# VH-VL binders against q0atu2, part 49

Target 1, 119 residues: q0atu2
Amino acid sequence: MLDKKARIRTSREYRNVFEKGKRLSGRFLIIYYVENALDNNRFGFITNKKIGMAVIRNRIKRQLRAIVREYQGQVKNKHDIVLVARAGIGKSSFEGMEKDYIAIMKKAGLFARNANKID
Key: E = the ipSAE of ESMFold2; O = the ipSAE of OpenDDE; V2 = 0.75 times the mean of E and O plus 0.25 times the DockQ between their complexes.

## First folded at step 3 (VH-VL)

Design ca18 (framework fv_daclizumab; at its last look DockQ between E and O 0.75; V2 from the best seeds 0.00; counts 0 for: pae E 8.3 > 2)
Fold by ESMFold2, look of step 4:
Structure ca18 (fold): chain C 119 residues (1-119), chain A 119 residues (1-119), chain B 106 residues (1-106)
Amino acid sequence: as target 1 above (119 residues)
Amino acid sequence: QVQLVQSGAEVKKPGSSVKVSCKASGYTFTSYYMHWVRQAPGQGLEWIGYINPSTGYTRYNQKFKDKATITADESTNTAYMELSSLRSEDTAVYYCARGDEWYSDFDYWGQGTLVTVSS
Amino acid sequence: DIQMTQSPSTLSASVGDRVTITCSASSSISYMHWYQQKPGKAPKLLIYDASSLESGVPARFSGSGSGTEFTLTISSLQPDDFATYYCQQYNSYPLTFGQGTKVEVK
């Protein structure tokens, strides 16, 4: 689980990212991201009802949180980042989601050059 | 029971303006973006822009930035698109379409409004 | 802007035929949508995110593809399927559609 300070929590916080942020689509994920006024990153996770029932959506959220935690030390600070699971994500493997996340984050320019992985 | 009902066909003179309405029912109006798409006679589909009805935020295709103005009235669950300085090439069917706030898949469309510019 | 190019522009087919329509993106995208439009009617969403069937759409429709190449397949064409089909990308703004593929009676 991500630290409390690294979580986007409120509807207002999510909406700010969607309305003010940049959007980038991957194979299984869409990310929205915007600079924040903090000295840290915050992450949010959205699973659409089109993905499936609640148990499936919760499993996907847990997998995405694990991926984000694995690479959070490489992410440039001062960003709010929302990961939106695409409808087809239920057909993917953990490794497929991870590969997609890495590709999207690189394309967005969000990986810091010399950041270390933080667990 | 989602329904989008657009205003009726209009015949306009060059240089005038037109305001097309799109009344939504069967869902929470502010939970979805409202998009506008045009189709010139015998041609394909062109995305014009959208409004987020909950915030009033709009985004436009650059091609239509100085042509179209998109608004919404939450009290009547109605979106509007105004076209200014009409020319014959603005003759088209104009559709409103609902989009998921996370995706831009248009799952419900209005019936279309034909705007004819002639004299 | 991401250009979506459909092939063919027009396709003549008979009831029962397998029909394949392709959509090429000018740069790599993850997923896209397919719409059906009949004359005088609004477009109807068929396939979202390249391969997911919209509710109420017959199972003879399917979609596949990734990167820059996507396909819509109708496994056995029915009389109700004579229409124009459009692909649409949502990877970046402006949202763009392919130019359309008209499926007509042979």
Scores: ipSAE 0.017, ipTM 0.686, lowest interface PAE 8.3, mean pLDDT 88
Fold by OpenDDE, look of step 4:
Structure ca18 (fold): chain C 119 residues (1-119), chain A 119 residues (1-119), chain B 106 residues (1-106)
Amino acid sequence: as target 1 above (119 residues)
Amino acid sequence: QVQLVQSGAEVKKPGSSVKVSCKASGYTFTSYYMHWVRQAPGQGLEWIGYINPSTGYTRYNQKFKDKATITADESTNTAYMELSSLRSEDTAVYYCARGDEWYSDFDYWGQGTLVTVSS
Amino acid sequence: DIQMTQSPSTLSASVGDRVTITCSASSSISYMHWYQQKPGKAPKLLIYDASSLESGVPARFSGSGSGTEFTLTISSLQPDDFATYYCQQYNSYPLTFGQGTKVEVK
């Protein structure tokens, strides 16, 4: 799991990202991101009822956390980033989610262009 | 059951202002954004803006930034839209519509409020 | 702003027909919602996020598409389906709608 300091935890923190950050949409994910005044990145996750039942939402959240954890070292620092799961994500594979995450993060300029899956 | 009930039809003179209300019930008012959409006679739909009732944060269509002011009263579960400097071109049915924070799909609508501007 | 153009603007069909409405975006978008509106009534949400069926909406309605092209399909038109349909994007602000497609009786 992500370190506590790497997590967006409060409603106020989420609100700040949604209201002041930039937004980009991928196939399965929407990301909201904004610079923070910290020395580390913080990640938040939104999985609402549109993606399915609670069991599905929890699974998706776990998968997204795993993806973020895997690539967190490649993300440009000093950002608050919130991942919002799109409705169709419940039908996607883990690899599909990962691919979408990488693509959207690159598009946002938060990954280096040569960022690839870490084996 | 979710309901959005709007104020009644208005007939206004050019240069005047009007304030339309939208009272929400059947759900947690602060858990959803309230959008406003207009429809001129025989025309399509046009998005005006939204408010986050929990924070008061608003976002407007640039076209309506000097025309519409959206507010909300949490204590009465009511959203408002005030239109200023009314012109004949402002004649339309105005709808309030509930939308979540992420997808902006409007799952519940008010019945609409006809605002007629004529000298 | 993202402009959305629906095709056709008017469609004449009979009960039982397969009906397809297209919505073209001026640029690539991710979100497309579909609404149904009958005269004197507020719009009703049919499909959200391109292909997800809103609760309570008949299964004969479906949505598909990506990029700049999206479609709403009614597999077998019913009498209750004669109405005007609108697409709506949420890729960027301002939110914008198509001009509408009126489905009328042939």
Scores: ipSAE 0.647, ipTM 0.900, lowest interface PAE 1.0, mean pLDDT 94
Fold by ESMFold2-Fast, scan of step 3:
Structure ca18 (fold): chain C 119 residues (1-119), chain A 119 residues (1-119), chain B 106 residues (1-106)
Amino acid sequence: as target 1 above (119 residues)
Amino acid sequence: QVQLVQSGAEVKKPGSSVKVSCKASGYTFTSYYMHWVRQAPGQGLEWIGYINPSTGYTRYNQKFKDKATITADESTNTAYMELSSLRSEDTAVYYCARGDEWYSDFDYWGQGTLVTVSS
Amino acid sequence: DIQMTQSPSTLSASVGDRVTITCSASSSISYMHWYQQKPGKAPKLLIYDASSLESGVPARFSGSGSGTEFTLTISSLQPDDFATYYCQQYNSYPLTFGQGTKVEVK
C-alpha cells in the first residue's frame, strides 16, 4: 500500500503535473513527472475508457499501485509522478507492466543505478 | 455531436497579425486540450501548440513561441490563435484539433482556416 | 526533436491491392498515431497508439510496429482510400508528424 502522503489526491494536483512536468512514454505507460517542494514522492494513477471496462481499469490501477509500492525505495526523492495507462495495457501481463515501469523510470533518470525491488 | 467550427479565410499583408477562432460544441470544453496545427500549401502537418481550457496553460512548439499566442474563452467555448509579424512563409491552412490530455490523439478537427500572406 | 520519416512519399495502387506505408522515428519511441487526409479536408484519425483502430474506421486498416519502425496497412484498397496518410509521435514535445505518403490511382 502507498502511504497517503505518497498519493496525488486532487484534480488540481494532477493537472499541475501534466502541464508543468516532463513526459516520457513507454510500451504500456506514459509518465508525467515534476520535482516537488515536499520531503517525499507522490504518485498518481490514470486509467481511461480506452483501456476497457471499469473492471479492467480498476484491476490495472491496483496492479500499477502494487508495482510502484514495490519499487518506491528506488525512486529519487522530491518528485510528483503520474502514471497513465495506455490503451494496450489491458492485454499485458503484470510482469510486462513491471518491466515497462522500470525501463521508463530509468530512462527518465528517476531510478537509482540498477533499480531493484525493495529488500 | 462534436463540432469544431473555425473562422473564415484571411488575406493579410506582411508584418500584420491575424487571430483565428475555433468554436467547440457537443462536449465539455474544459475536458480536452485544444491543439493548433498548420499545413502550408502542398506540404505536411506542423504542430504549433496547445491550450488547456480549464487552466489557461499553454505549451508551444519552440519554433512558434514568438509567433503564436493561443488563448481560450471558457464562457463561449472558443479557442483562439493569434499569429504576429506575418511573413509569406506563414501562408498555410491552420487547424484546431481536440486532443485527449494523455494520448494527444486528435479525434476531431476544425475545417481549417486558410491564412494567405501576400503583398 | 524527433523526426518522423515516411516511406514511400508516393505510391500508386489499384482497388483491391494491399498497401503498406512505413514510418521511421529518428529515436526509439513507444507508440504513435496515423491520420488520413483527403484533398481540401482536415485529417481524420485512423489508428491511435500504434495499433488501436479508431471507432468508425473500416477493419481493412491496421497498424503495427514498435521502437523506430511502424507500419500502416490497408488490406484491400477501396476507392475512398486514395488520400495522404500521416504518422505522428507523442513521446515528446514538440509533437511531430511524418512528411506524408500519398496513395494515388495507378
Scores: ipSAE 0.177, ipTM 0.771, lowest interface PAE 5.0, mean pLDDT 89
ESMFold2 (binder alone), look of step 4: mean pLDDT 93; pTM 0.953

Design ca19 (framework fv_daclizumab; at its last look DockQ between E and O 0.04; V2 from the best seeds 0.00; counts 0 for: pae E 11.9 > 2, placed apart)
Fold by OpenDDE, look of step 4:
Structure ca19 (fold): chain C 119 residues (1-119), chain A 119 residues (1-119), chain B 106 residues (1-106)
Amino acid sequence: as target 1 above (119 residues)
Amino acid sequence: QVQLVQSGAEVKKPGSSVKVSCKASGYTFTSYYMHWVRQAPGQGLEWIGYINPSTGYTEYNQKFKDKATITADESTNTAYMELSSLRSEDTAVYYCARGDEWYSDFDYWGQGTLVTVSS
Amino acid sequence: DIQMTQSPSTLSASVGDRVTITCSASSSISYLAWYQQKPGKAPKLLIYDASSLESGVPARFSGSGSGTEFTLTISSLQPDDFATYYCQQYNSYPLTFGQGTKVEVK
């Protein structure tokens, strides 16, 4: 199996981000982010019942992971970032979700201002 | 065991289209991305794009955005890549390759499909 | 785009030799893989995440490096190791490969 160093995996790691991190809200996402002591970024994902049924939550989680993976090279290093899906995300398009992610990451200063989707 | 089996070699005329298939087995098809990589005769490897079979989302190398169309059929565990407006420069071996949800290193490859474009 | 440059392009060696191949990235990366390819065959994953050995790959293969410089080492070259080797970054899209290093018999 591949390393999972790019993921927040433990409750302790999640708590650290929530307690010490900054929070920004987008249209479909809330992000919590804090600097870490590593050489890489880690991402966590929270989807709750407000989004919808388990099948929907799982789909959204997979989509969010896909988005994060696609833009991982554009994120400033040494950050733990937790993405919390908001209720409206279940009815959003993938592109809309992606756009929201880019916008919120730019607002957080985690993306360069000129960061864009590569067609 | 994991296997990716591609369709057979193709000989096409310039201006025509070709659709290459990649049938996956031995794993959950929707749990991994399917990438496509080409290799011109005597040349190196070039990434074309990928599909997330669970969502249908695709991402392309900008170089191939107007050349390749990647699709997937979950019911048959098969990924497809269609190349349009074929030119001699499109002559190459085309590979499908499995990628992790988070990491785009390729642990399993198809056997390759030679596409020859000749007048 | 991140450019990957391998050196050397061609390497002549003998069985038993220690072989080192270098891969240089145009910008700092965290995710690098090494592949082996033989004529008429698909590439085979050897190393992922710069230094992790893929399952089933002989221990004589190893990867090291960080930032912009990476190396693949074969501690003792075997007859089965004559092939072309590629590095690949998966730090960002588009995914890019080195131009390859052909290891041939001296």
Scores: ipSAE 0.011, ipTM 0.621, lowest interface PAE 9.4, mean pLDDT 90
Fold by ESMFold2-Fast, scan of step 3:
Structure ca19 (fold): chain C 119 residues (1-119), chain A 119 residues (1-119), chain B 106 residues (1-106)
Amino acid sequence: as target 1 above (119 residues)
Amino acid sequence: QVQLVQSGAEVKKPGSSVKVSCKASGYTFTSYYMHWVRQAPGQGLEWIGYINPSTGYTEYNQKFKDKATITADESTNTAYMELSSLRSEDTAVYYCARGDEWYSDFDYWGQGTLVTVSS
Amino acid sequence: DIQMTQSPSTLSASVGDRVTITCSASSSISYLAWYQQKPGKAPKLLIYDASSLESGVPARFSGSGSGTEFTLTISSLQPDDFATYYCQQYNSYPLTFGQGTKVEVK
């Protein structure tokens, strides 16, 4: 579970990430990310009305949080990261969202490599 | 055990072409990119380009775009690099090296192929 | 292109010495590897992601640094460690290497 200190909570904090951060687009996700002055990572999640009804948006948010939780140990420390779901995400599988997240995080240089480096 | 085995040394005349091979074993050939790096006598390392064996997609260092052509044959787990219009400054040891899709730190290298261009 | 500059170009050391080699990038990077190369041989990966020790590499090798300044350290140098060392960035294309640092017998 993402605890409160690992979540971006205020509109001011979101604006800081959008204004000062870098942007990277994937197939289903866009991330905005910036280094913070804390000793931990914080995540924000945005699902807009173009994705679908509230029930769909809430499902997507839960799935994205689950993915972020699963891989939080691999994310380089001291970053604020906002995930913005693109309109097409509602038709993606869980695995599709997961692969897109990993691909974007690797491209952003935010993912620490694990023992799986060598096959 | 992962191994990259390259073809033997070549002596070529100016203006000719040479094709160097790199045979991979001990891993799934299509799961990694194959890069090519050269080293002129007494000099440092210089990146030439890579191929994704699963798709045939290639990327080149701009310096080598008109010099090198990289290909791969999935049926034989072999990557190739062809150098055209050889000049004396192309004299070097040419290495193939294995890299991840996102991370190009080279965990395995071929033994190198010396290409000598002389009259 | 990101330019990688190593210092020193050559250093003389004795077995048991602590050796440090520096690598400077022309712009901030997060992904850097260190390689060891002995005469007539291909380079061997020692460190990846600036500070991660490659499997099978002795613990006397370590990497540190971030941004534009990186260091490879060999604590207690061994006879097998006399070689040329290269840093390499893989933050962006084209991939670029430092010019190399030769560690030779004092």
Scores: ipSAE 0.005, ipTM 0.575, lowest interface PAE 12.1, mean pLDDT 87
Fold by ESMFold2, look of step 4:
Structure ca19 (fold): chain C 119 residues (1-119), chain A 119 residues (1-119), chain B 106 residues (1-106)
Amino acid sequence: as target 1 above (119 residues)
Amino acid sequence: QVQLVQSGAEVKKPGSSVKVSCKASGYTFTSYYMHWVRQAPGQGLEWIGYINPSTGYTEYNQKFKDKATITADESTNTAYMELSSLRSEDTAVYYCARGDEWYSDFDYWGQGTLVTVSS
Amino acid sequence: DIQMTQSPSTLSASVGDRVTITCSASSSISYLAWYQQKPGKAPKLLIYDASSLESGVPARFSGSGSGTEFTLTISSLQPDDFATYYCQQYNSYPLTFGQGTKVEVK
């Protein structure tokens, strides 16, 4: 479900979201989002060196992908969405990241009402 | 070890131009933005603009839009800033500084290039 | 544009003093850095994201604040700390700096 077609893959695709999309900040995350011309959503994930060593950055990306996968059924279609990890995210729990994601996606208007976790 | 090495001091006449170089080493040049910052003698810091070396995309402080041109050469890991139509008010130390893609705090700076404009 | 205003402009202090420098933003921000600059040298990053200590910076430096008011604190001033300090916001372009605070020997 968070397969190849649901991933933002190229620098051009990322740049389009950053240049044309809207930006919202949460406690641990920043999202950028823009409508796309597809029939599905695409997600991108950015962690930078300031978060920590590669093993820490990879763990955070894995956790964020898991969160996005859990709630992908509640996300309104036709959007490219980039999640950018803030520097302090390494100190957060999985549950803290999850709650932040839900809050920021609701604030952006990207969740359907009564978003439910997908197991 | 990250290093930013700038070209040497320049003395220029009003109306001429100057091109300052900033050679990067010790990291992947295209993974970070290169910013330019100026400091007039005895004064504070002013942001001029940046380049994304991987795409060539630039962003300028409106104050410097018609004064500065920022470029980069991936093959030599070098960023450049050209100042045109020099006036005495352009006398300053010009720094290059590395910023993260998403965080534009500056963790590494060049040593600075003094540009003096006088007749 | 987001204006950054530092106070004081100049601060006289002795080794061992607690030093506090403030930075005020014209609108609410989340992303603020502090730099140290000595004469003839490039600025050096001390604090990013308002309160995160950059690697290799002594623990006597700390940053705090939120919204529009931010503080850099040096808990026990050392001889190496006499310098000029700048805040910088990176919430939006253009990036802007405070005017600087010179910390000098009393």
Scores: ipSAE 0.006, ipTM 0.587, lowest interface PAE 11.9, mean pLDDT 87
ESMFold2 (binder alone), look of step 4: mean pLDDT 94; pTM 0.960

Design ca2 (framework fv_daclizumab)
Fold by ESMFold2-Fast, scan of step 3:
Structure ca2 (fold): chain C 119 residues (1-119), chain A 119 residues (1-119), chain B 106 residues (1-106)
Amino acid sequence: as target 1 above (119 residues)
Amino acid sequence: QVQLVQSGAEVKKPGSSVKVSCKASGYTFTSYYMHWVRQAPGQGLEWIGYINPETGYTEYNQKFKDKATITADESTNTAYMELSSLRSEDTAVYYCARGDEWYSDFDYWGQGTLVTVSS
Amino acid sequence: DIQMTQSPSTLSASVGDRVTITCSASSSISYMHWYQQKPGKAPKLLIYDASSLESGVPARFSGSGSGTEFTLTISSLQPDDFATYYCQQYNSYPLTFGQGTKVEVK
């Protein structure tokens, strides 16, 4: 679970990230990200019909939140980051999603060079 | 199976208030925003606002800020919209509609609630 | 606010006709949907993200366009298609709809 303040809460805030942010695509994930003025990171998650049935979308959303929470301490502060699940994510394992997340975040320069899981 | 079931038609006096309910089933209530849209007789569609049931955050069309109050009860998977200080021009069919937090693609709608304001 | 204007407001057509409905935005947009509404019923999503066909919607419906001009096409009109059609932008708040295009029997 992410703290309330670590979540993107409104469509207006999502639109700000999409309009002003940078975009990076991985195998299963697209991230949009922009620096914010709030002294903390905020995350948003988008899973839609293109992925599959509601049960699949809900599983993916839960797993993505868990991954983000686990690696929260490795993310450079002061960013709004939206994760958009690509259609193919429904066929991915948890490990596959996790590896894709780490790879994208490192490529974006949002992870520390030695990023590790937070237990 | 996704369903949005709204409360029945209301006939109200000018100056009164009305509270319309929208009971959701067949999906995780907190995974989608719930929007409200009205349609006056013989007219088009007007967006009123939404609530994020997970956080309780609301966003309103400026036109309706002093008219509508949107709430949600996670324990019953029910969204509500209260209209205050009713006038004859508030006579309309009011719809709840499920939308993705980014796309606002209204893929499921309630059946509509006719609110008639007359003396 | 972004104003969405549909053209025509009403069109008369016969079964088997190809019909096109246009939606014009007052400023450039990237994000819009199309809905169908029958008398006494709630609207139904037809096309999302300008050109993606909603699940369960017949293949005769298609959407296209970008910027300020968007089009909904019905390739071969069926009796079930006589209805009012609405476009909606989700580029910015408040969300806005076109005024509607009524497709009626000729």
Scores: ipSAE 0.006, ipTM 0.613, lowest interface PAE 10.0, mean pLDDT 87

Design ca20 (framework fv_daclizumab)
Fold by ESMFold2-Fast, scan of step 3:
Structure ca20 (fold): chain C 119 residues (1-119), chain A 119 residues (1-119), chain B 106 residues (1-106)
Amino acid sequence: as target 1 above (119 residues)
Amino acid sequence: QVQLVQSGAEVKKPGSSVKVSCKASGYTFTSYYMHWVRQAPGQGLEWIGYINPSTGYTEYNQKFKDKATITADESTNTAYMELSSLRSEDTAVYYCARGDEWYSDFDYWGQGTLVTVSS
Amino acid sequence: DIQMTQSPSTLSASVGDRVTITCSASSSISYLNWYQQKPGKAPKLLIYDASSLESGVPARFSGSGSGTEFTLTISSLQPDDFATYYCQQYNSYPLTFGQGTKVEVK
């Protein structure tokens, strides 16, 4: 689970990311991302009805939040990032989504290296 | 009833500009992206770009970045595409097409606008 | 850019025939649409997400495939089906279309 501070919460905040951000597509995910003026990163999650039934969309959102939480320490600070699930994500495994997320974040230059850790 | 109605055919001289309109009705204009697609005589389809009418955000095919300018007017539910510095190679039928906000499934198209560039 | 190549470019068929059109992507994709275009008209969406039939489209149309190879099948060709067909990827920008396959009368 991500705390309140790490969530994009309003339509206006989502609009800002889509309007001013960069876009990068992966196999199962699209990310939109922009540097923010805050002390922290914020994440948003979107699962369109084309992905499938509510039970599938809810599973995907839950799994994506778990992936983001697991890797949040590697993300360069001061970014708003929105993850949009693509239609084919419903047939993906957790591992498949995780691999796609890591690949996209690295290609976007959003994954910090050891600078965000001690040792 | 969703409908996209485009402006009429244009005959233009080389070096001039043209602005094609696409008036939407039968749905919430700001809930969908408006894309533009071109088809030269005897050729296939080429994607030009899109606009998100709710934000004004645009995305362009690199090939058309310096040629096309896409805008939208929420007060009249109309999208526009302006083509600058017209050349004979810009002679084509230009279509507007509605896409889902997350996916480019073009479920409704305008009837097309023939732009002819000749001296 | 992802390049989409259709095969064949043209095919001749008779009413009642089973018709298959193929679409190859230059890299692996998950998101592909199929459109039908008749002379003088705008394209019409037939299939989205490679295999999902658009509302109002006859059940004789079907899509299949994954990765780099996709097919559109018309199980029993009707007079209304003589048209040009296009595949389109929406995996990444710029959006790209195949060159088209013209299905014409024998």
Scores: ipSAE 0.000, ipTM 0.560, lowest interface PAE 13.3, mean pLDDT 86

Design ca21 (framework fv_daclizumab)
Fold by ESMFold2-Fast, scan of step 3:
Structure ca21 (fold): chain C 119 residues (1-119), chain A 119 residues (1-119), chain B 106 residues (1-106)
Amino acid sequence: as target 1 above (119 residues)
Amino acid sequence: QVQLVQSGAEVKKPGSSVKVSCKASGYTFTSYYMHWVRQAPGQGLEWIGYINPSTGYTEYNQKFKDKATITADESTNTAYMELSSLRSEDTAVYYCARDDEWYSDFDYWGQGTLVTVSS
Amino acid sequence: DIQMTQSPSTLSASVGDRVTITCSASSSISYMHWYQQKPGKAPKLLIYDASSLESGVPARFSGSGSGTEFTLTISSLQPDDFATYYCQQYNSYPLTFGQGTKVEVK
């Protein structure tokens, strides 16, 4: 999905984003984000047991990674961003998750220009 | 088998301080935030603040910033809340509660510690 | 601060009744939870994220709402349900609770 360089990998790195970062909530997603000192963006994904069974959690995680990858070029550089799935996401459509992602990223000011849109 | 066990009831004089403990068991202590919430007799719930036990980071309700100090000891899996300069209006049951920070839901609570401030 | 206001403050009901409790936020919020508290005990999480039932909570409890208006419904009140109910927002710090709704025997 995303290469190794673009992924938040360790619990320590996740905790840094949670403690130092800003939080913004959408309908199905919460994002935590902070500017990093790297030359690239990194993404993390959290789907805890409140979402549902492992099959549902794994599907959601896979779909979120696909969405992030699709819009990767529109994300302003040098940020660590963690996507946390809310309980209700298990009942959402792929399109619903995608729309929520775009909305929260734009609201956070993380998308390059307001012109970037779903059409 | 998650459990949060708090220290016993305290009767304190105005102007003194009190330190309440909350011992956690049945989960990885450093993986969850620990919050403190109080409830004055006949009143509702009031959030005091939280600590991330893994880093020591704390966040306080502005109302309690100069009154409450929250700490944690990883070696004993115990969180503490100290209240200074006690007044009669600090009489309340004080609860600790566990939180996964991205949901801020309190799925497990301590049994409560009654702090009575009287001359 | 986001103020959470519950209505009613007290309601009297009988076993088998449908009970509805409302919670209004002073500004639009995305996220809130519901708790139940019985006398002498700590609160218990009932509904998280406005509409998701916490594990072990009976199916007669349900939550709904968005924006500034949220409701907790008990479809058929049981003896164990006489308690005080609190809503809580987690949209921003400080975390705030409603003042509580006491469901008592009619």
Scores: ipSAE 0.006, ipTM 0.578, lowest interface PAE 11.1, mean pLDDT 85

